# VHH binders against 2-(3-amino-3-carboxypropyl)histidine synthase (dph2): the designs that were tried, part 11

Target 1, 340 residues: 2-(3-amino-3-carboxypropyl)histidine synthase (dph2), of Methanocaldococcus jannaschii (q57907)
Amino acid sequence: MLFKTIFYQKLQKKVTTLFNLETERVIREIENLNKNNPKVIFQAPEGLKLKVEKEIEKIKQYFKQKNINIEIYLWGNTCFGACDLIDNHVKNLNVDLIIHYGHEKLSYANPEIKTLFIPAYHIFNKDEEEKILNDIKNFIEKHKSGGKKVAIATTIQYKKLLKDFNPSIILGCRGEVKEGDVILFVGTGRFHPLMIAYKYQKEVFIYNPLSKCFDKISEEEINKFIKKRILAISKLLLNKPKKVGVVLSTKKGQCRKRVFDEIIKLLEENDVNYLPILVDNISPDILFYDVDCYIIVACPRIVLDDYILYKKPIYTPEEFKLFLKNSFKYKFDEIKEDDF
Key: E = the ipSAE of ESMFold2; O = the ipSAE of OpenDDE; V2 = 0.75 times the mean of E and O plus 0.25 times the DockQ between their complexes.

## First folded at step 4 (VHH; framework vhh_7n9e_1)

Design a2 (from k2 with D33A N52S S53Y G54S Y56G S57Y F106S; at its last look DockQ between E and O 0.14; V2 from the best seeds 0.00; counts 0 for: pae O 7.1 > 2, grease 25.1 > 24.2, placed apart)
Fold by ESMFold2, look of step 4:
Structure a2 (fold): chain B 340 residues (1-340), chain A 119 residues (1-119)
Amino acid sequence: as target 1 above (340 residues)
Amino acid sequence: DVQLVESGGGLVQAGGSLRLSCAASGFTFSSYAMYWGRQAPGKGREWVSGISYSGGYTAYASSVKGRFTISRDNAKNTLYLQMNNLKPEDTALYYCAREYLEDSYSDYWGQGTQVTVSS
């Protein structure tokens, strides 16, 4: 009984998914600042924060052993993606380096403070890597023997593991996939595969590296998702809005000012009253205005994942344009370079 | 709070069977893929079996294929692992896990249930 109790306690503290936080690289970049008492902020997605807390302790101990002074902070607010650059929030602190975990730099979001992006790749053991790679190779071979080219899409966690397959990396609120007859999405969740299947009008299979199961996006699943959004747009046609809240996110990677201005122009051209709203973090509690609906000019996932949480209907810019055109050919909103 | 609680482990003779359960709470169980892992004494963590969100697709490590069966009951928020023809090599702490979301890295693991197979 005592052995079981001790064993149980040890395992409670140690079982977790391992991500490569590149401790040596972070230390090297701090050292390369060549500055007395540098100020460094660590930023991470919610699910990595406890692991990054432990990472900070390792780094503190390393510099303490070298008798080197550093000033380390953990950014306590939620990091929703690579678009959440914090440099404007901390400019008065004379920060020398930001360590941004779990993402890679977006081409359209340039930090003003030196920022090191640490992708935090999933660490699989050797047997898992072999199975994942063999499963994917076998899938590709089966389709190749049937005359079909497979395009691979994945997310940041698996970029390094899958490098030899030359995958498309799904980044932020934009899903670009290389050319192929069928698409294999290697990752978790069903939103990206569904969006890709609809966008490209191609067969999309899923390989989940965690469960190691293959799966497929069905036409019925796509149609159910699209139907919900089309129904929301149709409600506007039946009860035309008299006043619309137009919400622009001020986050560098989501501040799509040109799209915002375009929406405002369309509202003015159609004689629809509106309230322009600037917000850093978009959430249900801050959208309490006397409007019939909101157009969310930010990351489209805010609308598509969270619309049920809002008291008033929310729409993407592309969805609102469909209302104005009286069109039922659904188009997913995406962030583009020229949106800013 | 996301909670994963394993049960059903114990001592069993080689060739015997056990059924493990993983009770899930604090999230929409039917929306997530799930999997089982194990850790033998003095060894690293090993992936054992996985199952899609609907239960329609399953996968197994080669060492357990044909002997273990993963299943789920989405109405009861419970994941199962039926283990037949157990071998001493199957001795390990068995834990269940939920897939993390692609942008959040939020992983969830159970505390585990011990399986000991005597030779």
Scores: ipSAE 0.759, ipTM 0.928, lowest interface PAE 0.9, mean pLDDT 87
Fold by OpenDDE, look of step 4:
Structure a2 (fold): chain B 340 residues (1-340), chain A 119 residues (1-119)
Amino acid sequence: as target 1 above (340 residues)
Amino acid sequence: DVQLVESGGGLVQAGGSLRLSCAASGFTFSSYAMYWGRQAPGKGREWVSGISYSGGYTAYASSVKGRFTISRDNAKNTLYLQMNNLKPEDTALYYCAREYLEDSYSDYWGQGTQVTVSS
């Protein structure tokens, strides 16, 4: 009975993630607007929305105490990342400032409305920090003893914590990692490590700083993924599309216009008819046109993670290029600065 | 409040099957990736299987690959784990957990359901 209780207690430990939302910085930025009744929109990814909601209340209270009127909104739609800016959506509201939580500004995504990016650094106590750093150090030492160099990758939330490891900071769908024989991703979730693994076609180790557990994206998993996508591409070889939907996202961080133009040119050169489609959010329900397949010129993860939900085959630009080149060497599609 | 409630565990003979369910509430279920983990007595937490928010992507630990199938019903806010050809080494407390698949992370775990596989 005692063992069960202790065991259950250990599993029940709600890992409460604490993030530095830089309240004072946000307040200062609002004050610096020097505007009566400024309009401020708060944007946050799903995992931070509740925390940001509380933050908004705190900020409201601050201004209320100072007898300053402020108009505040929480952006209610899903924020998919640093690429998902909302400035274009709120132009009609005369917004003075956007507070964007959880990310840094992308070099290739420029909001037209003043936007403050709050990276939301994770807060750990000293014991936790020590544990995390030691675990990573031990991991590095273990591999070093085997003659392997470990490259560390992480998200912005852990940049400061891992500063001594000179980590690559993964932002958006751009997963550049420094040189190493072994890649260790430090962070939560599998989104980024999968991306890295697919990009480099290499196993990626994962250390979750919250659970203090190691995991990995295995070679087997990578191969399985590649096989599935190659199979999807091969279907095009079996039955050449007559008409292709080319979907371009209007999200600033995903609106890869140069890639779009390249794809259009390729289609024209190959005498493939096409339907150009502009959308903000890409979903299965909005792609019902009389085409044989879609090329998704946006975040590649839309294709890679959700392709099964679509009635017609969907492909990344790189995947479609493979078809045109009759190549079976899979190339992971990623957003690059030159895509815009 | 985020709640995850697992069910479907029990005692089963080696080679048998179980189907676990995880009922989710208190959040937009369809916006989050989900995963199953397990913890055997005296062992650490082990990732078992994950599924993307839409269900389009699934992943499995090597130890369960080919035997376990993760799925979800977003309309019912429910996560499933079909476990076939169970082995004694699969004996563990199985728990479901929430994982945001984009840049942000908020992790919640259920209480777990006990799976015991006898020889």
Scores: ipSAE 0.016, ipTM 0.344, lowest interface PAE 7.1, mean pLDDT 88
ESMFold2 (binder alone), look of step 4: mean pLDDT 84; pTM 0.854

Design a3 (from k2 with F106R; at its last look DockQ between E and O 0.45; V2 from the best seeds 0.00; counts 0 for: pae O 5.3 > 2)
Fold by OpenDDE, look of step 4:
Structure a3 (fold): chain B 340 residues (1-340), chain A 119 residues (1-119)
Amino acid sequence: as target 1 above (340 residues)
Amino acid sequence: DVQLVESGGGLVQAGGSLRLSCAASGFTFSSYDMYWGRQAPGKGREWVSGINSGGYSTAYASSVKGRFTISRDNAKNTLYLQMNNLKPEDTALYYCAREYLEDSYRDYWGQGTQVTVSS
């Protein structure tokens, strides 16, 4: 057990150098509070938590050396993205500053407590950078030779690395990609590429800068997805729900109150009984009510990626609207500024 | 719970071969890119090889290119690393790793399997 922890820690320790956590900026921001014994909370995605822990230690040491008292906490719960702000959770603690790692501020999610967003730019060695850039260049050239324009999309972590490619930066569950015949997403995971692919109903190529591998969300995969969701919607047509759980997330970046109200109105107009549910984190374990299905008014990816984990059918607001309209033209659900 | 369990390591003479396996559980294996890393004593983590979710795209570090082959069996939820023509400098703890969703920045690593190459 100890060896595993040490090894994991060691691996994690070295990975800590992979992201710029802007230690000096964080320290400056804390100092700028001009407060005795400031309370600071550090929030990070799970993969960054250990790194952030190390940062906290550094910061503690810094202030200790200066004989400045500081009260620091690491937020221990899961951080799902820039939409997952914790200001409402910590109001009772009189927190002075929140440091949020790994994301940029969303325009439609405003913390009430001062929050510093650290994007955590990825740091590569020169050889890795060269390889990544060459791989992308080669990809672009290959398609260009075929008369196709490549649009590059990425996350904030790779914005600087890919600056010469004029990338679209994908933030949250809203993905706008610049015009192109081919879309290449540069990043890790499939969350954003799938979102883009579903939104535009276009194949999306993926380049993982860590594995240095290419992947693709194929047209086939997109069609398969659409078919599955249409099938799910069709089930409602076959068996009209008598009672629907309508789940609204309280996360500021996901609390789509206007969408919620619209859905409620539609349910009432269609004489469908409903149970309104407020939750912070949406998970299969918390949805055990006596309803026929759930409408998830939050990040649409909760439905699209994890629907199989839920005991009852779950739908996006747009999907449920399709049911009500008796339409089979699939519409991808996305978070918009007007949803709030 | 996400689990990665590496196996297949051991002591081998220079020029020999080993095949590492990584058994994955607790997630949809076929949806994730996977990669191998290694850590030699006193050295930092080194990227060794990567494979995309579909298994049709692979990459290798220059130090292992032409000698190592990464593969996967999505039906078995297993990642493989065939290591041929092993060298003493390949001695390291080898780890299987998964990159999770970008927004979560979750990194999952196994406990690793020790590979020792004797001269």
Scores: ipSAE 0.024, ipTM 0.388, lowest interface PAE 5.3, mean pLDDT 88
Fold by ESMFold2, look of step 4:
Formats: C-alpha cells, sequence, structure tokens
Structure a3 (fold): chain B 340 residues (1-340), chain A 119 residues (1-119)
C-alpha cells in the first residue's frame, strides 16, 4: 500500500516543458567570480520564472553544501526580451553577475554589469528530434528537386537543434533571413513568418516543432494585416494631428535615440506640436496626455501587438513616416545598430 | 487563466478503442496549434500527435500512425484523440498541450488522463 501511495504522489507532479537552464554552467560562472559572497541577480521571461525559482533553489543548495555564502535575487518584474537590461535599476546594489534567461546577447545592447545569457533551448527527446530534423530535411529535398533553394528561419528555442541548417535567428524586433527561393520558418506563432513573407516578397512555410505540423502564410493573411495598419495611418490623413506624443524607451536595447531625434526633426519640419516622453516600461496606463496620437520609439512589437489596448492611436516611427510622405507602401519598423 | 482538462481514459483490452477529449478554456482556442503527449511509468514524455490551429494539418508519431486520429472542434474548444487498435505499449498518462509562444515560454499542459491497455 505504501508503494502505491508514493506512485500516486509522483504522478500528481505537474507536467512541464523542459528547457535547458544550464545549471552547471551558471554555477561555474558564479564560482569564477572568485568571491566569498557574490551578488547575483536572476532575470527571466514570465513563463520561465517558476522554473528559474526552482533553479535558484538548486544553486542555493549547492553553495550551502560547500559553505560558500552567496547573495541571490530574482528580478521580479517582467523581462520582455534580450533588450530588457536591468543594469540601471540595480547599480546601487553592486551586483557582480546577472543571469539572463531565454535570450542571447544583442549586438546593439551592451550590459555594464557582467551578464551571462542562457538561451533556454527547448529539450526534445531523441525521437522528437529525429522527426523534426527528418521533416525539415524532406521539405528541403522536395523543394530542391523542384529547383528551389530553402532558407531556414527560426527562434532562439530551436537554434541549437537546427544548427546544421544554418538558420537565421528571428527576433521580435528584427528579422533578417538568408538567401533562398522559399523560406521555412521553424517556430511558433504567425507574426514572424508574416513579417518575413512581406519583407522579402517570398513564399513562407511554417513548421511548428511542437505540433510538428506544416502550414503556410497566405496572401490573404498578409493583406489583412497590412490593411489594418494602413487604415490606422490613413486616419491621420483624415484628422491631421495637432500634437503628438513621442515616446522613447530608456531600456538599453530599445532606446533608439537617433530614431527619436529623426522623428522630432520631422515633426518640427512639418510644424507639428509634440510632447517628448521618456519611459522605462511602455503601457496604456501611463500614456494619458493631451495629444492626438503617440509615436512609440521602442520595440516595434509594442505597437503591432498591443495597439488596441491604448486610449489614443499609437504608431511605429516607420508608420508615421508613411503618413508624412502620404505613402501606402507599408514598411515594418525594425531595430538596427544605427538606431542608437 | 488557461486550463486544459483531459478526459476519456480508462482500462481497455488490447485491440480496443478509446476517445480522449481535452476541454480548453482561458484562451482563443482556434488561434493555437495543439498536441498530445504521453508518459509511461519509468519512461520520459513522448510526443504523440499534433494538429494545427485550423485543424487541417495533422502529424503523428510513427508508433501511433494509422491507429490514432487527432481532431479538434474549434466551436466547442475541444481537442480529441481517437485511439484504435490499442496495444499494451500504449499504456500511459496522456497529456493535452498548447504551443508556447517564443516571447513568454508559458508552459500549458493538462494534468493528464490514464490509459491502461491489458494484454
Amino acid sequence: as target 1 above (340 residues)
Amino acid sequence: DVQLVESGGGLVQAGGSLRLSCAASGFTFSSYDMYWGRQAPGKGREWVSGINSGGYSTAYASSVKGRFTISRDNAKNTLYLQMNNLKPEDTALYYCAREYLEDSYRDYWGQGTQVTVSS
């Protein structure tokens, strides 16, 4: 009876997706600080925070067993991406190391505090890996026999699994894809493949490594998305703004000061009144000013994903430029090195 | 609050059939790919079958292809797994899952429903 009770207890543990949090590597990096009481902050996306909480407990136990003092903090606020560096928030704590989960370092965002980036790759079992890789290989061979080269794009979670395909790694704020006649996006969600299909004017297929299903981005989906944003821009033509809020994020990976300055110059050249606003986190509740609309100089996904939540219309810098040029040739906003 | 609740498991003899259901709530069901996994005692989790958001693209593990059929009813927010010609090696706790999004890593699995296939 006792063994059956233990069995039921083990079966009631919640099933969870496995991500590689590289526990041993984190421990080694902390030890390499060569300090008796190092100060370490752990930062993660919302969906990883409970897993990171457990990771912290394991790391605390490791150092406790070795009689090594360590000062650990979990960063409690949301981490929206690799661009969300917390250096300025914690500088008065003399932090020795930040562990940043779920992302890799961006070329245009350099932390001032030593930061270890842990990508948190999805752990597939061997049979899943074989199926995913074979499905992709078969897709490539089928198109190759039809005379077409396939370019592979993916997200961070699958970078290691797909390394032999030389994939382009797509970020929420930037999408560069290598050359090909068709593109296979390996990942979840439809925004990235839609953006890529429009940007490159190429046929884009989707392979979802979780469901292991193929799909395709249709012209209808692209047209519907672009039409919504063009309609939002056209409303500015109908009611030309008298005053515009220009919002700049102070987050290191989003603080596109050169883009901000360019927008201000354009507003001045067109005699449009404006309110320059600095914020850390952009949200609907902090944008309550007497303006006709906002231009959000930050991560473009804030506008494209969340615009319906805001009380006043919000636009990317590229969208506002289209209004000023009276252009209907839509251009996605992307973060680039020269933006800073 | 995202919830996935599996049902339809039970004890069945080899060669028999079962139909599993997964009731979904707290999200726009028709916008997401869904899949089934299973875990036998002493083994790791195995991916079983997946279906795209529209329900027209499906995939199966080689061990179940031809015997299992995944489907969804987007009007009822329900995912199904029809399991035919069951074998003792199909004995496992079966889990319903929704794909996570790349920017959040949110883990969405049900608690599972037990399927036991006797020899």
Scores: ipSAE 0.792, ipTM 0.939, lowest interface PAE 0.6, mean pLDDT 87
ESMFold2 (binder alone), look of step 4: mean pLDDT 86; pTM 0.871

Design a4 (from k2 with D33A Y105W; at its last look DockQ between E and O 0.03; V2 from the best seeds 0.00; counts 0 for: pae O 8.9 > 2, grease 26 > 24.2, placed apart)
Fold by OpenDDE, look of step 4:
Structure a4 (fold): chain B 340 residues (1-340), chain A 119 residues (1-119)
Amino acid sequence: as target 1 above (340 residues)
Amino acid sequence: DVQLVESGGGLVQAGGSLRLSCAASGFTFSSYAMYWGRQAPGKGREWVSGINSGGYSTAYASSVKGRFTISRDNAKNTLYLQMNNLKPEDTALYYCAREYLEDSWFDYWGQGTQVTVSS
């Protein structure tokens, strides 16, 4: 089961109006540039682009009424997360400000162009908020009665709503969750809860704030995943690669240069030929080289979620290390601050 | 393309019952939580009921709890809403919706089916 597709199919997607895009804050930030005809680029996840388009129209109208000229662009490429900064792509345009929607700044990804991060908090009515909070409280109490501590994890969109629960905020491929016997992820989709489950090799409960229903990533599902990846790694043992593509993303939040260098060194030490490849976006169609497999030095979820889409086997750096060490103890690959 | 098509709405007297259906296509239905919403004239969208992907967890708005039942048949790619003891205040356009993916930020919903409850 594909958990995440890198390729967002242009499905008839309806834009939700349920997120606060902080229009006034954006306007203030633009005004604070104190520049004539400022250049501003808006970057948003795919699902927010249409909403952001509407925001751009509002902003344009505001400045028009003030007789202030502004040059505005919507970034048309896919935004994969807080790790996907575009400052390097727009250097030639003399951009004054980037507005990045849907995420917070990562500590290890620093844009060279001034960037305003808008988290896009979800907006609920009072009745829904009350229900959500009560459901979570009840969940916590249920487990407490059994002597278990519940750790709450969520995305930035629900940070304010869940403030009293002191949640861990999941950003990008970092799935750090505070200490607890039970993990409850509050959010939509399965991407983040799967990541957490794989990282900690622990069942993760899910509360969907839209459906108001509970779900879980089961131990069975985790084991199934691990088995599949171990099998993939074992294939390398059976047929040692002669040549390996080593793919490094140039995205600031994914450009794990230290990891790349470590992998290269390991390949050299083991007399494995390699092809170093630099790319912005990693996709199946760009990896067609005469190599036996690829090591993807980027977001580990590219491998974990989309490995089936690739013609050649793809591995995370940690997975390939397992092969080199002849180890079958699966280690979840995660981006760390010292990777850069 | 993701498609959701609602049916089963109509005119019913207070105290009556209706069963709504939502036919899903264009995606792996069993992998997604689904929910019903409604929109009355002049009012905003209101969450009515939800069900997780496996169908073993359900939720209801306080206004419909005890009267409405959500269910799904994953083999048929169909979502259901059994509505009993209908009230005039239940009059609305009812729509089914799929949860959006956290990385895509898109959600999907149908065109809706009109439910009208007369006094």
Scores: ipSAE 0.358, ipTM 0.762, lowest interface PAE 1.5, mean pLDDT 89
Fold by ESMFold2, look of step 5:
Structure a4 (fold): chain B 340 residues (1-340), chain A 119 residues (1-119)
Amino acid sequence: as target 1 above (340 residues)
Amino acid sequence: DVQLVESGGGLVQAGGSLRLSCAASGFTFSSYAMYWGRQAPGKGREWVSGINSGGYSTAYASSVKGRFTISRDNAKNTLYLQMNNLKPEDTALYYCAREYLEDSWFDYWGQGTQVTVSS
């Protein structure tokens, strides 16, 4: 009984956010492989990796107690989203199952190795759930009384909690919102609601399920963000590039080959020299070529979140098209099924 | 590296007051929503109060509303919880937290400061 006691004492030392890693479901899917010594890889976003490490230990203990041999690996590289499929990286290892945490399957990114997606929903206690649901219900009723229909948008962490509101699930690379007069974004961070407010030209409110506070996206906040990107495009107009690096991600859910080919064609039509570059992981240290700027054909959040980290300017495909058209009507880049 | 350090706990008589502080470092404090939680021995974690990044929107658990006030000083990177009319039921380890962002999943919690309210 000592082993359980020591393990329990360590777990009680640390206050942390709880996410549903669906341990029983993962165990069941491993058992259903019906294979001697199956090979299983666990993949998770960076912020979930320590929790997944503990999950792996629980699963190892379960199979050890049953005298079942299991070969388990943790994928050590970053998992940025559901588009980050690792099957090509491990195809020669005869992997039987991949457990992919923090995301759900994308329609345009089909894994070739059997993959179980575990959304990792945020676990709230009952009092928190009741407050969150009542706050949202009251918001909807208040606007309904004023003649306004409320559309709910959220992220994967809250999908299950909010299921009865039929929410739109927003991804960093793509955001579609159902019809409504106003939009309530339930989640954290301000980029998604800012993008939605600009895209749909609708009033966007925020409910943060952690602080349980309401907020709103202001027009000034939108204009500030858009101005920064328009300024970056204007720098291209002032100093037209002689040579452009065009970067295509080989990650299955980011490999937007049709968009890449379109950009290459536009560069050739405008007599702009270019270097086509294939990469797996896009980072500042691997983009060191003799070019004036890069066009990043991948997830648009790489440009929008990380541009300050790069030694040369980086742009989304849509931003570069705006430069070529001499247009100031900003358009957010999004990953679409016909991009591949 | 992100750090959250609570202070201001202690022993207080019922009906008394305490002010908790949470010193934040390693991130742009003014860009994040923050909240307080508490945990009494042998009980589950309870959300207490939250505040948006600008400090103008606040929320409270029903059990503390009207008695507790959350605030922040973005110039000093400090979150506060003013606790008035304390009751024995408020006895708990109090900890501050920074919201995780949905794309990165990193959560941050302080080590906590003990509040003990004698009857």
Scores: ipSAE 0.791, ipTM 0.940, lowest interface PAE 0.8, mean pLDDT 87
ESMFold2, look of step 4: ipSAE 0.787; ipTM 0.940
ESMFold2 (binder alone), look of step 4: mean pLDDT 84; pTM 0.849
ESMFold2 (binder alone), look of step 5: mean pLDDT 84; pTM 0.850
OpenDDE, look of step 5: ipSAE 0.013; ipTM 0.231

Design a5 (from k2 with S31D D33S S62D; at its last look DockQ between E and O 0.03; V2 from the best seeds 0.00; counts 0 for: pae O 11.8 > 2, placed apart)
Fold by OpenDDE, look of step 4:
Structure a5 (fold): chain B 340 residues (1-340), chain A 119 residues (1-119)
Amino acid sequence: as target 1 above (340 residues)
Amino acid sequence: DVQLVESGGGLVQAGGSLRLSCAASGFTFSDYSMYWGRQAPGKGREWVSGINSGGYSTAYADSVKGRFTISRDNAKNTLYLQMNNLKPEDTALYYCAREYLEDSYFDYWGQGTQVTVSS
């Protein structure tokens, strides 16, 4: 289990946790295997695991009633996102199908085992939908009246709800948002809004569709973050590392091998000793080596959110590059398709 | 309304033990991963421990590893933190927090319970 934030977030009101798990679609996909006693693994983010457990029971009952044998497993480890595929972990089990809840497939993460992605769209009643849509419309109109174009960003759970707004869908640690003078993120939490704000270095408005409240990532907050990271980088300038741990995640959606190779090359060119480390899950507990700092070649949010939990300084590849270039212009690190 | 109410804090001598409780209401407790955090005087908030919705996976800050144990009773809608071998540096206001289902976002936390460890 990994902490993705060290700081307390603002209190949110009323969380309705109703998601469409597309039971019929899952059943159909299993049936379409046309296999006797198919082996199916269900993978879900932490908050959905119990719901998925119930779903599994429902599915089991369905097949039982039809006198069809099925072998079902719930993946018990934490699912960190669409980047966290389990196909490599279950190769020895001859799995026929993986059901992955809560995300959609990443273009740069390809499972070797057939995987059905269930986005788990949030379900609202009509009144709630109307309220949400009206609030967003009003927000857009307010800014439009001031001559500003609003770009909408959201997560997959709200893609259908917000379809008329032509939203950018934020997937994983890749935060591509269409051009706009103002960015409005529609969703829960601050994970994605912060990422977007840091990337574009502009304030990001937030609308929580559950609480029906607006918030924002302010310029001040962005600056505070940048200052902290620049300070961290500056420490390297003051005390040049003698040995650096370079940590590469083996998760398919985070295994940025090209970035890793680039970093290694840079270290060699700069005569910096390094320890290459391969890991599946990155956590403070596994980074105890005799190095001065770590470069984390994985999800950049591991560094940005959890750096304080680590005993040694940890850096994104881009941050470390800034050090090598003696630059103080902060560059946000993100996963790109070309990183692999 | 979602509510988290911490209890069990108090004054204890170094080396002593406390058991914190967090009573949850207003939501399906068993659907959520839960966390303990703390804030010491003059310091920022830090996370101490987490437990997944099913209670079969746990995490700890290095500072409390081996001393603290997080657990939950989903039937009672209660989160626990057993704190053993307490140290003065453990003095803080302790909070329980709920993680939102998909976003690793902590959307609710309690008012906190004060833990004071004397030398």
Scores: ipSAE 0.000, ipTM 0.211, lowest interface PAE 11.8, mean pLDDT 88
Fold by ESMFold2, look of step 4:
Structure a5 (fold): chain B 340 residues (1-340), chain A 119 residues (1-119)
Amino acid sequence: as target 1 above (340 residues)
Amino acid sequence: DVQLVESGGGLVQAGGSLRLSCAASGFTFSDYSMYWGRQAPGKGREWVSGINSGGYSTAYADSVKGRFTISRDNAKNTLYLQMNNLKPEDTALYYCAREYLEDSYFDYWGQGTQVTVSS
């Protein structure tokens, strides 16, 4: 390997997706604490942690140049979403501010420690922005010509870019979409558009702002997913559980205590033995108890995205209720403010 | 770990053709949308073309439409970019990329392969 080649590669900026981490806003909020040596924790999803590490270095340099002492920590554990508030984990550390990247505050989950939410909007160059906006405008116009109103749904990364379309923002474990004849999901992945298509019984199209391709959710794709969940429920009907684990997440945005209490009441009314389990982070490795299945009272995506990874069957509260009612009309579980 | 490795670049005369490949490993290739970007010296990054996970929906930047064709072979975990009627302004470092998902933000880009188009 030649030294010029290695030196040249070290000088080149590694290609990476750019997200707006709002450095000046973070600095301003730290300064506004008006405290000597404030304690600040930075929290980020796994894929943003290296970028946030670099942000921390910038912020440390800023305060060093101003001769201001600051105590900075990076939260090393996984951030699973907007519902993952860490204030309960660090309340004894006298933390003055938490910087929470990649999400915005949920209306039903309030931090007890001052928390600044930084959405981490995707930064597109002007040519990309123009193409994305024109693609969406053309889609809306084509459907308008056919007499159909288009409702736009998106995720936090694209909220700023799409503001003029007044999009519904898919937040946490809840997906509310505004009125329309068809729905255009602007984002990545197929899980959200699949759930929306089933929930609203409307055509759902996808525009991926990274590949800039249009796509559509098919009825076959929906039926395949629903069939898998109905088969899982049918196993309960054929082999009624003798003992169930009922798992409640202690995360503020997932701690659905009222739903947990309802499920416990239903189990007691039906004379089903159970083990109530409290966890912070739900994973396959921690669910090893002598039960026939688990009811996961948390974010429904844990069951719906990850069920194949678990050694025992896992169900949402809504799926378990379907078993008790002997119903085959599938209902996606979602977090509601009355759940708490 | 996730790797994206581009190949097929080189020096070509204007009007010529090149076929770029992007070998993917460390993830289920067929589950993800993919795209190509490029960067000319001293210029910003430019999105070039994208393709959905199934390979049946494609998109192109206006500057390359009609000349470039994106495709994928999910059995071989490989993304392709066929570049025809190349122009000097196509000279750039070309990279493939995998989409990030909203809950994790993991973005993956290749190191790139150089395409140089001479007059």
Scores: ipSAE 0.785, ipTM 0.939, lowest interface PAE 0.8, mean pLDDT 87
ESMFold2 (binder alone), look of step 4: mean pLDDT 85; pTM 0.850

